# VH-VL binders against p0dw94: the designs that were tried, part 11

Target 1, 243 residues: p0dw94
Amino acid sequence: PAGTPAGAGASAGIGSDTGSNASEDSDMFPTIVFGDTVIERKEYVAALKAQHGAARLYFRQTYGVDPAEDGWDKAHDGEVPCRWLASRAIDELRRRHAAYLIGVDLGQVADDSYASIVARMEAVNSGNAELKSDGGIVYGRTGFDIDSYLSYELSALKNAYTGDESNPGMSLSDDEVRRYYDEHDWTKDGVDGKTPLDEVRGNVKAQMRSERYDELVSQRAEAIDVTDLPWDALYRFTAGRLG
Short names: E, the ipSAE of ESMFold2; O, the ipSAE of OpenDDE; V2, 0.75 times the mean of E and O plus 0.25 times the DockQ between their complexes.

## First folded at step 2 (VH-VL; framework fv_ucenprubart)

Design c5a (at its last look DockQ between E and O 0.03; V2 from the best seeds 0.00; counts 0 for: pae E 11.8 > 2, placed apart)
Fold by OpenDDE, look of step 2:
Order: structure tokens, then C-alpha cells, then sequence
Structure c5a (fold): chain C 243 residues (1-243), chain A 119 residues (1-119), chain B 108 residues (1-108)
């Protein structure tokens, strides 16, 4: 008797925006504001999706449970998976908006709102489409979705920031570089031992600048106060999106 | 134009509390700006006390003032408050509010509020 | 806590002379140093941000330099109106922020 292969349990993904029977109250996205910027529902849901796997992994590793199987509303040593996920999503959004706010402050971008980001994406996509229609060669992606565009633009902001030594933290002294070099292992393929500083100086500086930028983003993200967010409503909304 | 207008001078007894206000205008109060408090004793240097994020009300206090200082905001009036309790003679100083950018630097300052603590 | 040490504490200078004020940090702060000017009976004013960037409206005779632990404020050709106390401030990380002890510049 050929054992019927156990059906691949449909990974209860974050429910699509299709209005299934979750109670009317659970479907309302609360108003979330980072400073002057309103967080959109789509933006939050995207962040939830992005962090969904991490949440499952965290609870599996920490408590030996899978929230997708055991429930997202069950507390484990005081931690609730849906709340954890919501918090993680907010943290991701804080970091994202922090990076944009730094960019706005330095004149790299005009606005950090989701609508503005989408507008920029659409402009890029339209431009690329036009270029193609004119027989031009579009190098790279012919069209961005919002997630890919966010990744692209955030990387561009970081590169622009770290590429200018006049920006805060991007000026590096020789002593700082040397100290950093001494504190880290620098290996090159095919070379035994630590690569001489003169051969890796550019990489050392690039890494230092990258880390300093990330620290700056983290600091700015922390400055986005989320203590007064409607967390209970957000948790309900989140729970309603989770199978 | 950005303006920070502080409350008037205060005279207090030791052990009392003082609450200084700072009204902000000329910019979006809950935007990417912070408000710091800095004091200056007579003939002395500048001393950072803490800062507040007007958007959510998060605060950071210098360790020296921890447990004794409270910073609050009223978004409806674009006003930040600094309350200092258990006043001592050493707390006699001019207290400044200052707007912060990326909480790194302070680009606009209030006119200062003299607080005198005397028996 | 990061300590900033300014030097000198006091300087009496003839108009049109060059003034140099130093600020030394107890640890590396990269370029996260600010300079302020405070005139008598006035609030401090921002002069330089991030070690070398002039704030809007600041005269060109003011300049900042340095990185890591050693920083300098330079007044090229001192004017009478520059009589003030100057303070450095660090913002390298999370609070607390700290100020230097100040340098008083007087006109001879």
C-alpha cells in the first residue's frame, strides 16, 4: 500500500488583503505615525511579510515551537508571536524611515512617505519603459516592484552617504583606520595570513563607513518614538492577518 | 522663522521644584527635530541635561539628573517642559531649550530662563 | 562619558589676528563635533557642525577642522564682534552629550 505522501501543509502565509471573515474590528488598520509621516497599511503589511519567517525562526529556536502550527496568539515565557512579529515589523519600518530621514536631512531625497517612494519607483519604471521603447538599453532591472525598489533606493542612499567624506562619521583618520585594521582579520583569497593594510585600506575604510552609517541609522531609528503607537489595535490587526 | 520662547525667571527655595517651558514656532513641532535642555551656572560652561522627542515623548536624561528631571511636551501648543525637583543651590543657572537635528547638533536656542535657588 | 578638553581657557587677542581653539576628546568621536559661540548675556549659537561644516549665516572667517580626538576652531582675522566664549560639543553616539569647558576670547 503506497503511503499517500503527507500533503505539504500549506504554510499559512500572511493572508492576502482579500476580505476573509475576520471580525470587522480586526480588519481595521490603526493610524500609525512616525513623526510627520503616516505609515500606510500596505507598508506595514509588507513589513509583516518580510519579518514573518524571522518570527517563526525565532520562536522555533527559542522555544521549540512554530507559531504557524501552534498559534500566533499563544504566549511563550511572556512572549507572544503576533506581538513579537508586529514589533519586529515596526522596527524594520523605523530603520527604513530613519535612513530616509537622514537622506531628507542631507537633501538626498525629498520625502520619506510611502506614497513618495512609490511615486519615485513609478517614475523610474516609466523612464525605463520609455527608454526601451526608444531602443535604448536598460541596464539591470527593467521594472521594480516596491520591495526591490526600496532595497535599491536604500542602498543608493547608503552609498551616496558613505561615499562623501564630508558626511557625519565618514571622515576617517589614519589612526582610526589602522586601529580598525588591527582589531579585525583581513584575509585575501590565496594569501596566507593577514593582508597588509596598504592592500586593503580601501576595503577597511568602506567597511568602517558602512558600519558607522548603520549606527547612525540605528540611532535615528531609536529616535522615532513608538511608545504611543496604538499597539493593542496593531496587535489585533496583525493577529487577524495571521492564519 | 524658528523661534523658541522660554518662560520667565524663577526664584525657588531649596527642596522645591521648578518647571520651565519652551514654546516652539516657525517649524513643524513633531517633525524630525528634538528638543534639548542645557543649563549654565553663573560663570560656568554649558551642561547638557537631556532631550525629548516631541513626536512621541521619548526622553533621554543625563545621569546626573536622572530621577530628578522630567521633560514633557504638549503637541497642541508646541511646548516642551522641563521640571527639576529637589532643587539645590547648585541648580542656580540659566536653563536653555535648544532644537536638535538628528539629535546631533542644536541649531536654535531659547533666550534662557534664570532659575535662582536660595534660602 | 566622553570628556572634551578645550584649550586655552582664555585668550586675549588683537583684532585681525588669527585665533585657534582646540578641543580634545577622551576617545575617538570621528567627525561628531560641534562648535558654538556664546556672547555675553546671549544664548549659544551654532557655528560649526560635524567638525568642519559651517552653519548657515556664519562668517567665512570661522572654520573647523579635525577628526577622531583632536579638533580645532579657527577664526581667521578676529573681529571685535567675535568676543565671546566658544564651546565644543560631541554627538558621537547616543546621549549623553557633553560640552567642552569653553574658551573665552577677549579683544585687546
Amino acid sequence: as target 1 above (243 residues)
Amino acid sequence: QVQLVQSGAEVKKPGASVKVSCKASGYTFTSSYYMAWVRQAPGQGLEWMGLINPSGGSTWYAQKFQGRVTMTRDTSTSTVYMELSSLRSEDTAVYYCARGRLWGYFDYWGQGTLVTVSS
Amino acid sequence: EIVLTQSPDFQSVTPKEKVTITCQASQSIGSSLLWYQQKPDQSPKLLIKYASQSFSGVPSRFSGSGSGTDFTLTINSLEAEDAATYYCQQSSSYPPYTFGGGTKVEIK
Scores: ipSAE 0.012, ipTM 0.502, lowest interface PAE 8.1, mean pLDDT 87
Fold by ESMFold2, look of step 2:
Formats: structure tokens, C-alpha cells, sequence
Structure c5a (fold): chain C 243 residues (1-243), chain A 119 residues (1-119), chain B 108 residues (1-108)
């Protein structure tokens, strides 16, 4: 019986990273999963940044405090700003992932993972760069960042869904269209009174479909159960992030 | 406090139609919740028939029932209806309404309505 | 349409013994699998949502597990009142939603 001595190989982190804070933050981020999809640290941090102002506004309006000045860890009638922000960031990610999952069901994208979205963005950016190198014409944005790519792709998913009447919720009856028209303001420049339905029918239908799609996304997001996430670890990560 | 109360038992002859009602209370009827219809023949399993969104009235039907089932709602009485036409003896079943979400679970069920189809 | 294959069809089980019921989906449904209990002459009742999460008021002896295509409902110590038929149901994608064929559990 010959045993192999335990030889510790090369240590992790021997690379030259100029930002050690990013490595330490990555090590503290808990594993978060929406169904089968891992939530990346970067997409969570981006959601925190995107919702930061909303948190400041909410606490200022509700309690007369600004978490950026008064602290993110102090409770106000049972609400803690960093925990409120963390929950809101998760809810916004649920909505985005839900929109992608609807797209997966329709065969429009392969999955809802952040890594796949980044990979598609990078492929588009590389393709545009090669087109310019070959003397081709690239209209509009020649390079996406992740925020602009997400906006672009989410809009494309929504447009593909709402533009097909065979998709659930997208078939509108004449009575539904007429009722919606009657309940909303359809005034346009240079026309006295409410624009006749026949002249705005397409716009009425598009707005109805957009609202129905947003509701379908919200319902799909509710099916992403987040009750059992490692909330304590996520709150600690979030509090450390906010400073 | 959510409650779904269905109409009473029905006896029908083959070829007739039946319309079962399900009155909802204890929540906002035209909220984000959908209403499903599920049936169960005697001694058999559960069979999903379709789904209606009480807000707007959009419906989805199982392929087996396409052309025979119609689901409607009345928002003024918070009631959904399921109508099954061209009844056959195989349609003898208990019919349930159940509240749920499009992508979620069905959390509250009606008491069931027995429909018997016999000549 | 997603087909759910439930096994076994029937079990006769001595009280206090463990019951295991399986449900297999014809394609991946993530964690979008529900378990229902139906006692004789009663409406179905939700037991487990999202594969593994107990619904309000469900005894701790009931548990669910699995993801993707393979799911299990477990009753760790069978009680007399657990005699019922158990159904799995999927809600993964667009309608139609489908149920498994059921598993009847009886007390010996």
C-alpha cells in the first residue's frame, strides 16, 4: 500500500490583477440560482447600481432619510436600505430573466444566462468590427456595452413576441380594442378631438399588446421562486458593496 | 379567504351542452391570476382542459377540447364559465375550477361540479 | 405538449413506512413541477411547489426533490390520513399544462 503525499500545487490568484477588491468581492458573492440559471456577480452588481437611485428616493420620500448620507444598514420602521435595495435588484433580475425565458420557449434565444448574453454581445461586436475592416457599412452603434446590448435584445424579444398574433395574449378582439380606445386619450397634433379609431387602430393594438406582454413577463417572474436564496449572504455582500 | 364556488351538478344527454360556473371571492378577480378548468372522470386522473385570464378574457385550450370548449367570464359578478358542447358519455366527470398563474401553481380549487352524460 | 410519466401507479404501504413517488418529464422543465394530493371525494390540494418547496400548512413529512426531467415526492413516515392519490403537474412553458397519471397510496 503506497500512498501519495498531499502536495499542494500552485496557489490560486497568482495572476496580476490590479484590482484586488474585485477578487475579494467575487469570493464573497453567494451562489444565486434562478431555476437552472446561475446569476452572475456582475449582473447583480449592475442591478444594484441601476436601482441605487430608486432606493435613495424611496427612503427620502418615506422616512426623510438618504441612505447615502445616513447609512445603508440603519433600520427605519423595520426597513433596512441595503436589504430593500438587494430585494429590488433581485426582483428586477427576475423580470429580465423572465423575459428571456419566454424567448427561450419561443426558440428566440438559447438560454437566459448572463454569460450567454455577454457572448452574443461580443460576437456582434466582433462581427461589426470585421465588417468595418472589410469596407462594409455598419449602421448605428458599432459597439455595444452590456447595458445597451440588453436594451437592444430585450426590445427585440418583446417585438418578436408582440408582433405575432399566434403568441398567447396577442390576439385582440374588436370589442377589446374598442374598449381600450374608449378608455384612453388618442389626441394627436393638428386634429381637434379624439382621433377616430380607424386612424389609430394599429397604435391602439400595439399599446395593448405591449401592456399584455409586460404583464406576462411579470407573471413569469413570479414563477421564479426566490424565497430560498441565501438572503443573509446576499445582504452581507450588498452591504459591503455600498460602503 | 379566497373562495371558488361552483354551480351544482348537471345531468345531460349525449349531444347536449353544459355550462359550469365558478364564482370567485376573497381577491381581486381581474388581477394577475388566471382560472384553469380541470376535469376528472370517475376513477380516473386529472385532465387539464384550459385556462382563462379574467382580465381581458384571453383563453388557452387543451388540443383535445379545441372546438368543443368555450371559457368566458363576467367581471361584474367575478364569475368564470366553462361550456362543453357535443357531450359524450366520456365527458361524465367532476369539473373543477382552479386559480393560478400562467407559469405557476394552482393554489385554490373549487368544490367540483359533477356532470353526468347518459341517455 | 410535455408528457409527465408518474410511477408507480399504486402502492399499498404500512403506516410509518417511507413512500417514494417519481415523475419524469418528456423534456426539461427546470423546477416548474408541482405535487398535489387528492383524498377520495375531495378537490386536489397543493403540497409542493417548484419541485421542492412546501405549500402553506403541509406537514414536514412531505418533501419534494429533483430538477430538469426527474422529480420525486417523498413521504418520510406515512400517516393514515395520507391515503390519497398524488399527482405531479408541470407549469414550465406556455399552455398546455399537464398532469401525471397519478399514484394511489393505500394503507395496509
Amino acid sequence: as target 1 above (243 residues)
Amino acid sequence: QVQLVQSGAEVKKPGASVKVSCKASGYTFTSSYYMAWVRQAPGQGLEWMGLINPSGGSTWYAQKFQGRVTMTRDTSTSTVYMELSSLRSEDTAVYYCARGRLWGYFDYWGQGTLVTVSS
Amino acid sequence: EIVLTQSPDFQSVTPKEKVTITCQASQSIGSSLLWYQQKPDQSPKLLIKYASQSFSGVPSRFSGSGSGTDFTLTINSLEAEDAATYYCQQSSSYPPYTFGGGTKVEIK
Scores: ipSAE 0.000, ipTM 0.464, lowest interface PAE 11.8, mean pLDDT 83
ESMFold2 (binder alone), look of step 2: mean pLDDT 90; pTM 0.914

Design c5b (at its last look DockQ between E and O 0.35; V2 from the best seeds 0.00; counts 0 for: pae E 9.5 > 2)
Fold by OpenDDE, look of step 2:
Structure c5b (fold): chain C 243 residues (1-243), chain A 119 residues (1-119), chain B 108 residues (1-108)
Amino acid sequence: as target 1 above (243 residues)
Amino acid sequence: QVQLVQSGAEVKKPGASVKVSCKASGYTFTSRYYMAWVRQAPGQGLEWMGLINPSGGDTWYAQKFQGRVTMTRDTSTSTVYMELSSLRSEDTAVYYCARGRLWGYFDYWGQGTLVTVSS
Amino acid sequence: EIVLTQSPDFQSVTPKEKVTITCQASQSIGSSLLWYQQKPDQSPKLLIKYASQSFSGVPSRFSGSGSGTDFTLTINSLEAEDAATYYCQQSSSLPPYTFGGGTKVEIK
């Protein structure tokens, strides 16, 4: 008796923009604004997708439930998965925009809007395509999608910021470096025990700068007030996307 | 508990320099915290003068005070200094040090130091 | 330089009345606005951070709102101890930071 292969349960992913007749009201993305920057629907949906796995993992670990199976609108000890996910998505967007705003302040980028990011991506892609057509060597990715480009550009912003000691928080005293070194374990391949500070000083500073930058981004993100967002509408939209 | 204790009142002549100290306690000088100097002339509002990272020593000065103000720190004593040179009568004010959270808000303030510039 | 304009400059208010102070920025600063209280012969104290977040120990009668260019500090029911000068400050960009001109609140 040939065992019928157990049908790969279609992971109910965040529904693609395919026009299924969900009620017209649930499909309307509310207006979300971070300061002077309007958050686009595509941008929010991308953030939801990025945090979808984390949400499932959180509820599995915390409550022993999978929202994909048990429902995204079911409350567990006062937490609702779709609301939790929406909140996480907004937090991710806050951090992203905070990083870009820091970049804007430093003149690294002109704008934090999604449209401007897409425009920069397209410019890079076009430039690379032209170089390739001219017989030039494009090192790395020949073409970015928006997610890859965001990752690339955010990393570039971080590196540019942390690479300049004149930027706020990037100037480190020897005492602070030493304290940080003492508080952390530093191991090097082939060396038994803690590697001497003089051999890892650059790495210590790099790590410190990275952490300080992340803290700066976090603080800037906190400055983006989301208390007055249309959360109910956002939750409805999110729930509608999750099926 | 975080405390900022400033040096005592100063009386100076025009053209002189003044150096005000701010001793911090209750926290460690790290790149997470900055120290701002803010002054207030009698009956006037608050005026931001500048910012120092006590950890690295990097500084930012208001344009109005560039060339006249110098902010320094001593990490061994957890003390920040503000020196203002070429004093004028208009520099008569209460000077405050204030702890900054990565150039955001100022959550703790010193008691203020009155500097009087008189002929 | 970002300029902050506070209004009004002065208010004389009866206890238990609502007080509203506004701060307008010359350009958008998102939510990067702080409010400070300064009582006579005292140092400034932080009240509100990031336009609407109350600092630790601040009474619930104090609240902040606004984004972009227009911000408001509200005292829902004025107490006698609230007689002070209130300042807004922006932190939306790299230094320099700037303060508003202040609003003095007196009790009738």
Scores: ipSAE 0.331, ipTM 0.745, lowest interface PAE 2.0, mean pLDDT 89
Fold by ESMFold2, look of step 2:
Structure c5b (fold): chain C 243 residues (1-243), chain A 119 residues (1-119), chain B 108 residues (1-108)
Amino acid sequence: as target 1 above (243 residues)
Amino acid sequence: QVQLVQSGAEVKKPGASVKVSCKASGYTFTSRYYMAWVRQAPGQGLEWMGLINPSGGDTWYAQKFQGRVTMTRDTSTSTVYMELSSLRSEDTAVYYCARGRLWGYFDYWGQGTLVTVSS
Amino acid sequence: EIVLTQSPDFQSVTPKEKVTITCQASQSIGSSLLWYQQKPDQSPKLLIKYASQSFSGVPSRFSGSGSGTDFTLTINSLEAEDAATYYCQQSSSLPPYTFGGGTKVEIK
């Protein structure tokens, strides 16, 4: 079910809340859906933070300005930094959700929702706590925050995909492997010349599969329709977060 | 202009094989585009058979056709091929090639190739 | 594999009236549903991509909606040239990219 109401902020009145109501209007997160998957406010805000540096770099290189100093709401040849950042954050969420949807196709996870990921993280954390309290041994990380769990689970999804040669793109011919090896640098420190293919064949294959997986994720992300999102509301929310 | 031109109609006997071609023009053949094969028996709906990536030649076949279908491509002529073996009367259909992206839509279709399997 | 069920199998419709065609997926496919039109003796033509986006050159009377498992194609005012069979297709999972059974639309 959708969990975020759309709506205007409260009116001013007698009491302590008049200023916060005005800022709350600009902070209202619109209902955003990728297909039938709700995008949570927290995952969007995290994506904004993750892409903040990329936005600053883009505007420095393109226009000689820094949005953090010159303002996130000023246009530069029709480009507005907060809108650029919002679009990039949505694109990064598309990639992450796409990777999860491939995992759904492989039967590895139930869905791509942020709520489902949090629930899985909490189940793992609770299970480890119970095992430890019962005197059992827990190897590896005993507790996750959401960022570390996302990194862990995305890596597991990728490894499951690339580790099965029957998956699309993962079957590599000897000629393909040799061509890739010939076209790339396999020099090792302290060794003269290129490391022989037979010594690095596993690494060559792993790199090829990783690159092919990333391209498949990008193609899958294109199938997540964002054209008709409530972009104006999302831009307003984003501008409110940045000042 | 993107165009997919298929080979002509075929008449085959049960147990034989057929190889249908699809020549692509108007775009970069080994780019991000894949080629699907879809068939349609007389009076019936569309049935997806498989997909080939012309870049590298990777293929995916529907389970129903696994072991009987082979898809190949020739990058020098910008042509994909679909070969169906051990033909039966129920393989009588129009066979289409269609261009698209993985997880995308199929935007251009060939004109279709009628394959008739009769004794 | 994902099964798509179209309804109805057949409609005979008075010109200028609305046509509604439904497609139900056996599991969630997000917005990765496509609609094709096939006229007699012709190849299929793409009408709607990603559930609701009109493809280039498609008349505005055609529209799509839905997400998840339930999708519709609507022809708001049927024209004579719209007599055809309409197919849904999904492209959200790894292959196969399955089709619905089709809906034949005829002019009364």
Scores: ipSAE 0.011, ipTM 0.527, lowest interface PAE 9.5, mean pLDDT 84
ESMFold2 (binder alone), look of step 2: mean pLDDT 90; pTM 0.917

Design c5c (at its last look DockQ between E and O 0.33; V2 from the best seeds 0.00; counts 0 for: pae E 6.4 > 2)
Fold by ESMFold2, look of step 2:
Structure c5c (fold): chain C 243 residues (1-243), chain A 119 residues (1-119), chain B 108 residues (1-108)
Amino acid sequence: as target 1 above (243 residues)
Amino acid sequence: QVQLVQSGAEVKKPGASVKVSCKASGYTFTSSYYMAWVRQAPGQGLEWMGLINPSGGSTWYAQKFQGRVTMTRDTSTSTVYMELSSLRSEDTAVYYCARGRLWGYFDYWGQGTLVTVSS
Amino acid sequence: EIVLTQSPDFQSVTPKEKVTITCQASQSIRSYLLWYQQKPDQSPKLLIKYASQSFSGVPSRFSGSGSGTDFTLTINSLEAEDAATYYCQQSSSLPPYTFGGGTKVEIK
């Protein structure tokens, strides 16, 4: 092939957010799309880091090995740790994007893109900084990094959903609440046996709504089809980030 | 293979209730699949009524039917039920059960149950 | 609530000719549109999922396209057994789901 950089390997992706600097082909992030939303390299790398411990735990418990010590690219009964980690990171991104897409449906956020989330975080951080300068009171450093903002915003989306009875699944009949109460253990400190429904009705409803919301998110995530992603390119990128 | 077999046709008077059954086979009943109920009045289109999760019994009803419809399941017989109360002549329709997911598609449908409401 | 408007309501088409059915959503549903076929006195059957993906066992003459608000079901060469009513359905919003009004296709 005619080319300029003799040391560059085959490109694994076109939508990579790698800068103008030359990089090895294992450092090239492929184009990943969830429906209409492009997945950015930064959010994927963050998901890898967040799932790193889960991968180590899984391989220790299942095979008695630690990928951080024994290598991320060795198969164990057909499972390769870097591929397991990549798949896990994609699954975690599916769940996060699904929760945001529920918010899009309700008009709570414009889209599920990482860029939009970062923009909202920066707007909040700028507003907090301006409030401190205008009010003259400084309570030390306040502001979000992306991980804390994601946690904050996802919790706010869930609370907004579950706190509105008009949202699908959030209207609970007395019969439904009683059935759920009957099927679960409602032990309360200081009360022998099952706590009467009248005393725990609020807790029962809150747990039902939380479970129904998580059910919605899981089903929404399953509707994000990832079977046709460029998995080989993604596995190569992931292996390059780990070793 | 997946099958959904519904109970037979019924004739009801206005003000009565009807309970239609849908027995599932060929897959794990308490899996991640939901059961929907969809009706079709004579010469009209399809109208979604609600969903039930057979695993936990969670239900989602269309607002139009809220207060009149109850969906239940019996995991020991792999059967879901739809009960519609306070029947009106406008409730005359074929009632279908259909397997699907919340943000998914309905891939298997029952044969339909004709409910006729006449005075 | 998302309203799906199908057109035409009815069409009579010569065998082997192309059939085009449209479905328009009142707001974006991205790619979350399904197509169903219902023959007289039969239950609906899934044809196309997620705007363009053929369901298992569906003849290749059926195809779907579109995204956002405008969607199309195409039968490239109509066969006699394709005489049916076709419905679109959206699954992008939380329940309730909605169906289009239907398009009846007959052989001319």
Scores: ipSAE 0.038, ipTM 0.571, lowest interface PAE 6.4, mean pLDDT 84
Fold by OpenDDE, look of step 2:
Structure c5c (fold): chain C 243 residues (1-243), chain A 119 residues (1-119), chain B 108 residues (1-108)
Amino acid sequence: as target 1 above (243 residues)
Amino acid sequence: QVQLVQSGAEVKKPGASVKVSCKASGYTFTSSYYMAWVRQAPGQGLEWMGLINPSGGSTWYAQKFQGRVTMTRDTSTSTVYMELSSLRSEDTAVYYCARGRLWGYFDYWGQGTLVTVSS
Amino acid sequence: EIVLTQSPDFQSVTPKEKVTITCQASQSIRSYLLWYQQKPDQSPKLLIKYASQSFSGVPSRFSGSGSGTDFTLTINSLEAEDAATYYCQQSSSLPPYTFGGGTKVEIK
């Protein structure tokens, strides 16, 4: 008797915008504002999707439960998965916008709004398409989607910031570099033991600058107050998106 | 506990220079902490003078003090210095060092150093 | 340079009354506004960070609000110990940073 293959459990993903039966009230995205920047629904939903796996992993590791199976609205030791996920999504957005605001302050980008980001993406895509039509070589991605573009642009902002020693935090003293080197393991493929500082100095500095930049972004993100966000509405919205 | 201890009061003549010290304790100098200098003339408000990254030594000065102010640090003693040259009577003020987070607030302040410029 | 204008310059207030201090920026500084308290012959102390976040150890009667260009410090039910000068400060961009002119609060 050929055992019927156990049906691949439909990964209860974040429901596509087309799902009919969520109560009309749960479908309304509340107004969210980070300072002067309005957070768009699409932007929030994308952040939810990005953090969805992390939320499942967290509850699995912490409580031994999978919210996708056990329910996103069930509390575990005072933590509710849908609320946790919503909070993580907001934190991700805070960090993203903080990074962009640093870029705005440095004149690297004009605006941190989602619409502005999309406009820049479209401009890049259009430019690449034109170049290609003219017989030019487009190095890298010929077309960005919004997620890939965000990753690209944020990386570019980071690189631009960390690449200039005149930027706050990017100047490193020899003593700092040496101390950092001493506190970390530096291994190179094919070399036994700790690689001499003189051979890895550039990498050490790059890592230090990267970490300092991330810390800067974190500090800047803290300035985005989310205390007065419509959290209850966000939780309802989030729950409505979760199967 | 974070503490900032400044050097004592100074009396200077016009045209002279003054160097004020600020010794930091209770935290590591090599982190993303900055030190600002802020002065306050008698009966006046607070005036930002500049900022130093004690870790890397980078500085930012208010335009008003460009060319006259120099901020330095000694990492071995966790001390930051502010030197102001070509002193004028208008430079009479209490000078404060203040620890800051990058792009942020000043959470700890020194006790202040009175600098008096008189002929 | 971003200019911060505080209002009023001076207030004489009866204990237990509400005190409101405003700070207006010449351009948007988003939420990058700080409030400091300075008592006579003392160093400034941080009260509020990033427009509305209370610093550690600050009494609950102190609160901050606002974003963009308009900010408010509120003391709900003034205590005698609150007699001080209050300053706003902006950190919205790279240096330079700037302070408001200060608001002196006295007890009647």
Scores: ipSAE 0.138, ipTM 0.700, lowest interface PAE 2.4, mean pLDDT 88
ESMFold2 (binder alone), look of step 2: mean pLDDT 90; pTM 0.916

